# VH-VL binders against Rho GTPase-activating protein 19 (ARHGAP19), part 4

Target 1, 207 residues: Rho GTPase-activating protein 19 (ARHGAP19), of Gallus gallus (Chicken) (q5f3g0r98to304)
Amino acid sequence: MSLKRKEKGVVFGSPLTEEGIAQVSQLIEYLHKNLRAEGLFRVPGNSIRQQILKDALNSGTDIDLDSGEFHSNDVATLLKMFLGELPEPLLTHKHFHAHLKIADLTLFDEKGNKTSTPDKERQIEALQLLFLILPAPNRSLLKLLLDLLYQTAKKQDKNKMSAHNLALMFAPHILWPRNVTANDLQENITKLNNGVTFMIKHSQKLF

## First folded at step 5 (VH-VL; framework fv_zagotenemab)

Design s37 (from z1 with light chain E33Y)
Fold by ESMFold2-Fast, scan of step 5:
Structure s37 (fold): chain C 207 residues (1-207), chain A 118 residues (1-118), chain B 112 residues (1-112)
Amino acid sequence: as target 1 above (207 residues)
Amino acid sequence: EVQLVQSGAEVKKPGESLKISCKGSGYSFTSYWIEWVRQMPGKGLEWMGEIYPGDSDTKYEKNFKGQVTISADKSISTAYLQWSSLKASDTAMYYCARQEWDYYFDYWGQGTLVTVSS
Amino acid sequence: EIVLTQSPGTLSLSPGERATLSCRSSQSLVYSYGDTYLHWYQQKPGQAPRLLIYDASSRATGIPDRFSGSGSGTDFTLTISRLEPEDFAVYYCQQYDSYPLTFGGGTKVEIK
């Protein structure tokens, strides 16, 4: 996919569409070529260069991301901005509590008593089912995003970004409840971060 | 079904070159590091190095750096371990393995026995 | 590099007995996420190694519950609660706290 002139539309802040996904996929393709950048997704980019990229995506104009005019941090920040500016989070409001329940799935011992040990196989099965009921555009972009973050974490000795570090950066931009309270954030932030860490680590099994 | 299949046993003379293979199937080959482990006769396991087939990024244990070359061909889901000039001390069983999160090796090849003798 | 020392080198036991294997690290094996960076493998004669335990205490898929791992910091233990005939093998620990990845020297569990 390319950032070529087409029908002019608004990409940022608009409901997710296949056309919008095609345009932001160019950012994801670029980032796959820059996985070794230290602090990728953590270190902020330049706001002026980010605005130029945002304007180009919104207008459908062609941009050469490999021109040397843009830093990987600019593109990484813009991807986070896109996800955070969606009218509804990528994982949807209605699935917020389902993700909390999946985080609480644990193994049973030989006597049939519940343990504190996570049941990773059941968590994978539950996430597979949950992702199948996502709207098609959301599922498509989620797959691209999780693969990017998986590949980034596989290069953590170069970029210093573990799956957990990436989850800290992305969880607030892909999953939040409809009506946010301080209690919701405080009690559940660890579960959400751990849940997104799990999604990143197991992304190759979830779709 | 995830599977790693290695090439067959080799008998070589000192100074000869050799390239052994490890073919992955049943999973996304480009999404997992492939590990190489040596086991000398009657000895334990030694980590040699690894490769990420998606971009051919490699890491070597220092004693193997310059002694062997690790490579991969993602078009045929195959990783390679290569010597330009074998020594008798290279006689060993060589395993490839797939790395999962937290650097554990969840699937292993059956091993390739390399015998180097005059 | 991190050195892993396994003891004993050989453990001679009968089927039905409990086996306790030790792995000691030259450095503490903990990181910021709180995971304990130690794994255990089983190698039967003529076979490739098989993953038993990862992250010190998590059983790998298909591994019977008679195998358990414990420990933290520098001292780790693999326990086989009741030896079956198929459990007579060599066991290796592995660390991943830092590169290079290293294995212990192995403990051979043999029949008395």
Scores: ipSAE 0.041, ipTM 0.637, lowest interface PAE 5.7, mean pLDDT 86

Design s38 (from z1 with light chain S32Y)
Fold by ESMFold2-Fast, scan of step 5:
Structure s38 (fold): chain C 207 residues (1-207), chain A 118 residues (1-118), chain B 112 residues (1-112)
Amino acid sequence: as target 1 above (207 residues)
Amino acid sequence: EVQLVQSGAEVKKPGESLKISCKGSGYSFTSYWIEWVRQMPGKGLEWMGEIYPGDSDTKYEKNFKGQVTISADKSISTAYLQWSSLKASDTAMYYCARQEWDYYFDYWGQGTLVTVSS
Amino acid sequence: EIVLTQSPGTLSLSPGERATLSCRSSQSLVYYEGDTYLHWYQQKPGQAPRLLIYDASSRATGIPDRFSGSGSGTDFTLTISRLEPEDFAVYYCQQYDSYPLTFGGGTKVEIK
């Protein structure tokens, strides 16, 4: 399929809009057709092809993702770039500490493998409430993103990407603090990765 | 504490409609998927489909899509499985179960026996 | 669809003996660095199934220590270290790796 959106302005590095989401959803739709690609979101694509895609999205130029000129890794990397270049993270700055608190309710080992816990019910309910108060564009894109990551993790036997692996790739691109916190940075990174792992695994129930 | 209570046994004739229920209590009903599982007499378990009561999103196993309808009424914490026209081959025990967020069925209803014969 | 094959179909044992039940998947359920969505349920005659083991090896709440699960990839095992009279039942494995969700055909553990 082709990128059919024509811009009036730039897409990358701009505040999130419904029009920008429409452009990015084309990348997500393409990736759903390529879930079995080994190392999806981990293996980097070609920087030149990624720049061509980025320039096309920013200039409103039509480009056919199924032309055979682009690899799934190019599109996957571009999606991460888009999220990381937002002026404010997809999950927003103001919810950073709320996500850390919610992540404390999940017991994960050093590799992100889940342990049994009675707090899962509270974590789901808390995340549902946080997602309800997100701006509509953020909530819409988050739902699309988490579904993509959930489906990717479900094909882990083929692509070798667990929910935890995907969280390691995406957490720093969807949630970061506005200011330096007093908390230990290493501890916060682990909690965020665990929190995003939880979001991916339970994405079908969060919206 | 967490309970799933299903409606009582049903005896029906082919061509009749039927709606059986599964009422959840002791937890946030809208926050968990409800699963439907069929067990034909003397046979194993077959997954039929599921519903998320919070928004009535459903998934069906392909052979049951169009044969049954799964629905839920969140105001009374009840999920439903219904047939517009029963067949003798629908004779089975039907279980509902709650899906824990890690994708296993942690609580099960007691089952509803449906017998369809002429 | 993923097909789960349980063996043996029937296991005849006496109380106090060790039971080993196999579940084999038609495709790999192992995750590179994560959980395996393979679960075990117990069903006694006239009763609803009950969760025993989830994610291949985690024991469900209230399940006695004599029950354990192991395995990865395509081969999974449920072990009952010392059979008690109440353990004679049918055991089912289930996968949640992909839709449609599927169960194994069951292994009946019966008194010898």
Scores: ipSAE 0.000, ipTM 0.448, lowest interface PAE 13.1, mean pLDDT 82

Design s39 (from z1 with light chain Y31W D35N)
Fold by ESMFold2-Fast, scan of step 5:
Structure s39 (fold): chain C 207 residues (1-207), chain A 118 residues (1-118), chain B 112 residues (1-112)
Amino acid sequence: as target 1 above (207 residues)
Amino acid sequence: EVQLVQSGAEVKKPGESLKISCKGSGYSFTSYWIEWVRQMPGKGLEWMGEIYPGDSDTKYEKNFKGQVTISADKSISTAYLQWSSLKASDTAMYYCARQEWDYYFDYWGQGTLVTVSS
Amino acid sequence: EIVLTQSPGTLSLSPGERATLSCRSSQSLVWSEGNTYLHWYQQKPGQAPRLLIYDASSRATGIPDRFSGSGSGTDFTLTISRLEPEDFAVYYCQQYDSYPLTFGGGTKVEIK
């Protein structure tokens, strides 16, 4: 299937809108049909085909992903590009440090004392609350994205992409700080990847 | 809330066919693998295989491949385990279970006792 | 196929005592994202198994804190710090380092 033409059509690099989500949802729908593709989201697509598809989405032109003209890697890469080109990350700048603290719940109990036992239920509850206060468009797209990544990871024996591999691919495209020094990035990257891995694994419980 | 309900006990003769069921409720049935586990009388647990109801993808333990068929009907949130020709050695309790991340089974059906005797 | 060996086969104890159950893997279970693919289940007579511990040491939802899991590599332990009457059951370990998924032979914890 494909989306009908949109008059305004500007999607990439623009603030998130319901119209933009409708355009991007067709990429997500297509990818659900291609979950077994080896290296999905890791192996880059063809830059020329990706640009054609990007231009079509930006202009609101009807696209036929089932034509055989586009490969799953083209569509997967374009989805990542869309998320990364948003002027504000999908999870928002405001919640960046909250996600870092939630990721730390695997190592700390409610009193702040270090523990080796992961607190899965506390992390789930905290994420549920954070997602409830996201703007409605962000929450809607996040739900679609996390379900796609969850389904992809369920096929990891075929596609070779674990939830952690997918988190490595997507974390920098859905969550980044407003201001950061180069030295701050190394520790935060590991925490963000672990946090997004948790979101993917438990996505069915977060909404 | 999450529940797996299995069909009732069966008493069969060798050579007969059988299909038992496992119905999921209280969660997205198509988003979790369903596992089948055999427990022979007085014995431990044996993994038989699994199915992903979203696309009916299956995996079998080698000794059960060709001996049983695992299937699912996502429209009624039900997974199935079936035999074309039962043997006395199939006498066992059969459990279905839901697989969670890191491949542990967080919810189990109550079990279906299958007795095969002449 | 990874073989899990549980010991002892039967453990006879009184309520209030500490239970220590062993599970040994024929191969070292590898870490993935900091987790080890070793899980523990409890099965009471006439009932389906119930998840107790996942990833070697994480307690499942609703499981009392008297249950704890530990271990790495090939050696894993389930500990029940103070046995309650409802804890007398058979306990199974399970691995997912590789397919096929396999269970240990079980340890029966029975009243002395």
Scores: ipSAE 0.031, ipTM 0.632, lowest interface PAE 5.9, mean pLDDT 85

Design s4 (from z1 with heavy chain Q99L)
Fold by ESMFold2-Fast, scan of step 5:
Structure s4 (fold): chain C 207 residues (1-207), chain A 118 residues (1-118), chain B 112 residues (1-112)
Amino acid sequence: as target 1 above (207 residues)
Amino acid sequence: EVQLVQSGAEVKKPGESLKISCKGSGYSFTSYWIEWVRQMPGKGLEWMGEIYPGDSDTKYEKNFKGQVTISADKSISTAYLQWSSLKASDTAMYYCARLEWDYYFDYWGQGTLVTVSS
Amino acid sequence: EIVLTQSPGTLSLSPGERATLSCRSSQSLVYSEGDTYLHWYQQKPGQAPRLLIYDASSRATGIPDRFSGSGSGTDFTLTISRLEPEDFAVYYCQQYDSYPLTFGGGTKVEIK
């Protein structure tokens, strides 16, 4: 028995689906053509144009992003909104503490004492394993997102957006815990930003 | 296995054109910058410029801007360094290298020796 | 343009001795996410350069532990604790802090 739709065709605010990913992939494809835009993902877009675009995606209407009716800032902001409005973060709430621990992996010295130097090899291996455990839709969209952010950071001399700057913009929209106090959020924000920065920088090795 | 394989040695006269190549294999060619480095006989290393094959974006050191052209063909995973009119001062070993994301040259081509003499 | 000055130009030593190579930057190199974009390469005659040390102090894959890098800001050092016959080569430092990318003039480590 075929289902017509699970959620009235709504893309935003609904659980991640293959259909929703296909719709949002249009935004990602457009952004790959605009990697040089200064302040990409930082500079806000126009709320009215964003709402029009959001409504079109929710209805499954084909969108001509190359028509000139939309700016890169509109599309970039809408992508962030989509990720942040998921009922569960893209990286899942259950993996929140795992990502904090991975961000803290460091080398040991000759005496077996923990150092402050990141253990990049262990961080990559741990992330590869975590991403294999993700639900298939989450893993598919994460791969597309991290590739987009990696390519954006490679153009930082033009767009002024480093991997770290992009992590500041995206970390709150892809990873949050189920239950956290205000003090816990502040204590962990730097680790989350560093973890997402690492994911962006090394994205080509993670899938 | 990541490899950068460069074209063979060239012997040219002043005024001739030349295009040398650097073919990448064993990795996603469009995801890494390719760097070009010159080494004059008996001298050190000089950075010439770079290209991002994914969109053909280029940067040049000022002394090489307009003197050489850097390009890439992503369909065959090959980067190029080209001269429209060679000078005797272009005699050198030319290396290509891959830029790792943490901004170091992790793999190098074997080099292409270019000799320009009358 | 950042200028990297390597010293000495030539270092004549015997196998088993300690080699200390200096690279001085005309500008303080920026720390980004814990990284300092200063790297060391080894070149033997007739061969392409080979990465030795990246981010001032991290050994590249396959590089023996007798090679170590240190330093910050403007002053950087490559140390070879016990020279092996295979270590006689030219060593170059490089910065990737800003464009244009630049290399030091090189230090030749030769047999005494």
Scores: ipSAE 0.000, ipTM 0.481, lowest interface PAE 14.1, mean pLDDT 84

Design s40 (from z1 with light chain Y31D D35N)
Fold by ESMFold2-Fast, scan of step 5:
Structure s40 (fold): chain C 207 residues (1-207), chain A 118 residues (1-118), chain B 112 residues (1-112)
Amino acid sequence: as target 1 above (207 residues)
Amino acid sequence: EVQLVQSGAEVKKPGESLKISCKGSGYSFTSYWIEWVRQMPGKGLEWMGEIYPGDSDTKYEKNFKGQVTISADKSISTAYLQWSSLKASDTAMYYCARQEWDYYFDYWGQGTLVTVSS
Amino acid sequence: EIVLTQSPGTLSLSPGERATLSCRSSQSLVDSEGNTYLHWYQQKPGQAPRLLIYDASSRATGIPDRFSGSGSGTDFTLTISRLEPEDFAVYYCQQYDSYPLTFGGGTKVEIK
């Protein structure tokens, strides 16, 4: 794919807009062609190439992602940066505690072994409702993101990235609380990662 | 409504070529792996291989690799299982199925019976 | 490859009775996070298989609660608490811990 110049605009660090979603959709489209890259989203790209790409997107210059100048890891890291630099997380601050509660619908013992069956239908229904009340731009981008991550996890025999591995990479970039202590946040990280893992696994049912 | 519709029964002679189909509808065809499963008469289920229609990536069970070819045409949401030269031992019911992300097969085609005899 | 051994091969029971079907794996199908990599399917004569239980214990959509799955490590069980006439079928377990995907040989639940 190639990024067409914008008349003007700043992509990174700005509130989510339809224009920003169009630019990020180009990154997502490119990544769908590179799902087999080992360590995709985990292995960092080249910092210089990433900065060049980020600067170009912020200035609205044309970029051809298929030129061979950029590695899939550069584009993958840039997607994470875009999501993490949003002023409000993609899933929004107000839904943070709801996502933690949904993630708690399965129990594990001290060794991480299941002690109860997951109530998958209830979790799916809760997430479907939560996503319906999400602002339209956020819902549109979330759908694109979760589909990308689902497809990436389906290729885990090639790329070595499970849904859980992807959740570890993405959860802190799409969901964070407005006000909370560092200790409280760290305790909730496992629940957050489990919640995002569930979203990735069942993404095809959530929209 | 998600559906997988397979082509009709086939009666063939040894040495003939054959291509059977599995058409998906009611979902994003390029977003799910399509599985092929063989069931010999009176026997259990055998996984043969799979294809991801989005990029035509395939995986085969080792005993079927080179014996059959799995392909897909995403423009018509159809997956294929093909033999260049059938053997009597290929006589079986062949199922296609859609793989959900945890590798369970949530929707199945009705099956295509292939009979190879002289 | 992972070999799944189902027992008994045939289970002859009457409606209303409890059915217990076994599936034993040649290697562990549980990961460090407690995820289990085993599914169960039901196949009636002349029909395609139908997903019954996924991830060892989760019922698929539309499956009655008389069906339950359990198990740990290498030993898994499908239980039908009270057999209904429509439950007489062949049941298969399937693993997805590693490629190739494999099925058990099946257990036929037949009317006595």
Scores: ipSAE 0.005, ipTM 0.511, lowest interface PAE 13.2, mean pLDDT 84

Design s43 (from z1 with light chain D55Y)
Fold by ESMFold2-Fast, scan of step 5:
Structure s43 (fold): chain C 207 residues (1-207), chain A 118 residues (1-118), chain B 112 residues (1-112)
Amino acid sequence: as target 1 above (207 residues)
Amino acid sequence: EVQLVQSGAEVKKPGESLKISCKGSGYSFTSYWIEWVRQMPGKGLEWMGEIYPGDSDTKYEKNFKGQVTISADKSISTAYLQWSSLKASDTAMYYCARQEWDYYFDYWGQGTLVTVSS
Amino acid sequence: EIVLTQSPGTLSLSPGERATLSCRSSQSLVYSEGDTYLHWYQQKPGQAPRLLIYYASSRATGIPDRFSGSGSGTDFTLTISRLEPEDFAVYYCQQYDSYPLTFGGGTKVEIK
């Protein structure tokens, strides 16, 4: 575009776009090469290197993640930051209570009684339907994210990160209520973590 | 259509080397652990070990560590179980299986019968 | 290592009868998400094992409703409500609570 003015793009803190997904996909591709890193997504990266990378993505500057200047923890933290800074959570405000109900399907039967026979197939089917009605950008990024987390959990003997550990770190960055209260968050933390754990474990079946 | 296809039956003498194979198809071979299970004649199932073909990470049951080598060639979606020197006690049916993330074996190979006799 | 004890070793029944197979674990098999990592496999003579039940109670794809699993903690049961001729086989329980992965000794369901 030599004849047109180049506009600055804003990736972090703006609504989810196809361009933003393409840039974040670069982080996800890099992380797939580093799944064995101990404490991946748990151990903080370097804030200065994270800011450099964030600024480069926001300005549209090409950056070589394979240059050796960045650690996997820098890229992992930046991915979490991107998701948490979206103006609406990746899973959307609209579906918050549906996800809480779906998370309960492994613990309660149709009558609301505690069950010794969890219905995982029903939980999978409900999530498949819920993901189908997500906006296309949200569904595309969610698929990439859950695959990354599933592959990370597969390497838990090396990285020490179970699906549950990953859910503890990602749940608050991909799902939160529209009008948050301290009581709502406290009461629902376990359900959100269990729900996201299930999404990670069964990600290969959900899309 | 997920399939695991194993190599054919083997008849060997003690001291000989052997390498049997398990070829996966219909799924992302590098994304699932491949399990090896032994069944001695008239006996039950014994877990031997596993491999993640994406990076060749392995785990062995302690009694099989040093007795066998588990490997994989991701370019041809094939996992291997290998002995440097067979013993009569290695006579068994050997199965490979794919591990689903929920820690169960959802697809199994048809088995490779290994007979070691003098 | 976790030891799985299956009983009886052999169960002799006629088609149409109910089969009840037991698997007892030396340790509890419940993880933090509430799942029980106990699974059941069926092996017919000359064939590879086939997944029947996972998470103690969930039927695998293609498994008929006559197969059901139950139990928690250390005591588990596989029930076949009405035996069909094709159900005569050896059944194995398996745990994935911890390494090394282990199987029970098997229960043979045979024609009376």
Scores: ipSAE 0.005, ipTM 0.493, lowest interface PAE 12.4, mean pLDDT 83

Design s44 (from z1 with light chain D55E)
Fold by ESMFold2-Fast, scan of step 5:
Structure s44 (fold): chain C 207 residues (1-207), chain A 118 residues (1-118), chain B 112 residues (1-112)
Amino acid sequence: as target 1 above (207 residues)
Amino acid sequence: EVQLVQSGAEVKKPGESLKISCKGSGYSFTSYWIEWVRQMPGKGLEWMGEIYPGDSDTKYEKNFKGQVTISADKSISTAYLQWSSLKASDTAMYYCARQEWDYYFDYWGQGTLVTVSS
Amino acid sequence: EIVLTQSPGTLSLSPGERATLSCRSSQSLVYSEGDTYLHWYQQKPGQAPRLLIYEASSRATGIPDRFSGSGSGTDFTLTISRLEPEDFAVYYCQQYDSYPLTFGGGTKVEIK
């Protein structure tokens, strides 16, 4: 009778663990070396290569991303899939409405002009406090993710991906409500995208 | 406390090389673009170029490309502006500054005065 | 290259007076994500420039409420409602709608 080495467990679709974060960190490290790729996180990769990579992460096998076998688009798409397949969003269900309220702190006067009120500093402080109460695994991965997206946006002249473009790609994969209708989500999508754009832009100040 | 501290004033002769520095502290140096701005005596501000210290990616205003070299050493949180051969027309105050989102310069160095004369 | 034209070149005023400074762009500074890529800096004699107003109308941290920015498209204004002695300085506008980054020629606010 032969027994295979005990399987490490499924990384994708499972609750966040330190082991899962270690596996996904390999993708993040690779992407930091490929920030100039045009359409990074927007252009889909190859489904076959993505599945091979996903299977390797799930089995805990070593991944040589620099072998030339994988495109940056494969790795970028897989990172989004990992976040979107979490049973609870990275930012958590319970903080959904808090994030919408923080996004509303951008103030306009009665003529539609942006006010001189320091709303940006209020939003940064509120997000700092909110991130401090996240579970430790969520906070650790969020910090890594926001730094990656920040650096990607800093290279937008090469990759054509602004912080707003990245927020459109990632917001639905890191924050969604538990018990709301599709109409409620649609009404809040602009606030959600703007909130995540703000998080990306100011990520260096949020931790 | 975010600070950018620049090297001291320089007096040089035409043809000499020079490297001036801008040291960042109080923030993640590799996460912000560093800008270089020239101000000739009695004149306004001119953008020269920028560097992202995290990967040493640079941009230059076209008239400064080939005239100066912008570099950074992330291990000591320092950006540099360098001339291989100075000209009298390089006499100016040189500022470094940190770029924030929406491309405004939120913190500035105190400036380095470079005087080039025979 | 976007050219920013500041006017007047020099404003000679007394403390307590209102200063109105103009910055005109050669191209419309179109909103990106709701932001206008026009900023104002103050430079006092012998000092580095200091961020004053960002995104046309937002005051930077520590800037008194007597300073206000307004405008959109190609026409922008910096207003100092009541000049204090420390406000006599050169003011520069700056754009980033496109590279290269450019500054206006500056407006000197000097004591009459």
Scores: ipSAE 0.048, ipTM 0.656, lowest interface PAE 5.4, mean pLDDT 84

Design s45 (from z1 with light chain S58Y)
Fold by ESMFold2-Fast, scan of step 5:
Structure s45 (fold): chain C 207 residues (1-207), chain A 118 residues (1-118), chain B 112 residues (1-112)
Amino acid sequence: as target 1 above (207 residues)
Amino acid sequence: EVQLVQSGAEVKKPGESLKISCKGSGYSFTSYWIEWVRQMPGKGLEWMGEIYPGDSDTKYEKNFKGQVTISADKSISTAYLQWSSLKASDTAMYYCARQEWDYYFDYWGQGTLVTVSS
Amino acid sequence: EIVLTQSPGTLSLSPGERATLSCRSSQSLVYSEGDTYLHWYQQKPGQAPRLLIYDASYRATGIPDRFSGSGSGTDFTLTISRLEPEDFAVYYCQQYDSYPLTFGGGTKVEIK
């Protein structure tokens, strides 16, 4: 309904919107062209170039990322910053414990007995169901993000970034609980990293 | 349903060119590496090389580099293995396969038998 | 290049018996994500290979529970707990610790 952008600079730190996703998609499209960059998402970019890019996205201005003015690390860091500054994580607070429990599902057979043989198809089915109940904007952006990370991991011989390395970089920026103790954070961080690793590896099956 | 379908058997003479195909369906073709594996009559499996159809990035086993060309056409979800000049030693069954995460081959084509004889 | 040595070359057994197949790597495989890059395939006469076990111990989709894989470092085992008639085939191990990808020479499981 509104023809006017009410507040300048509302993309970062604001609730997820279609407008915000369109702006951030420019970063994702650029990164798909730069998958071979060594240490992509691990090596930090330049704070001044990142601020210029952030300001352009906040103003809704199309930016020429192919100008050679920006390093792939600048764009990668800004994507992580956008996700981490959302008021609610991309995967949402309410699904935090569900993601922790998904890993447990593959440790039990159909009779409820412990098994040493994980059933990865059961884990995929559980994630498919969780993603179906995400708000549409969250699901759309998650699909774009996981495809980017999957493609990055498939080029790990060039970029040196495995799915697990990428999960270490992204898990704290896409999933966190509303209320946590220090013990909860320490015990759950490994499960979250493993869960996000699984999402990256199997992203082509999850939507 | 994921499926890889290969072109039919070929009978060729030494010195002739050949291009065989592997068509993927039921999945995002550009998101998985396609592997080529040779099996000489009565022998085991030999990895030849691979291609990522999304950007046409290729890797070859050293003994096959320069002897064959691996390519893909993502518009028709098809990968190719090509010889400019066949030798009798190229007589073999050639398989394509899809590489899943951790470099295992989860789906295989039915194979293309190539016979090179004078 | 990593060389995979499979033994025995041929294993003659009757239906209902346990089959134990060995694959030995020329060097210790590097672990990634806690997984070992060693996979097992089954090939029946006139057919394409079929994935059985990936990452040393995980059973592929649709593979019966009588198939199991174990091992680490340089020594790996494929076990078939009770042979069915359809299990008489050639079995190959494969590594991806480093390029080039390599297969073992195969173990033929034949009816006694």
Scores: ipSAE 0.022, ipTM 0.614, lowest interface PAE 7.5, mean pLDDT 84

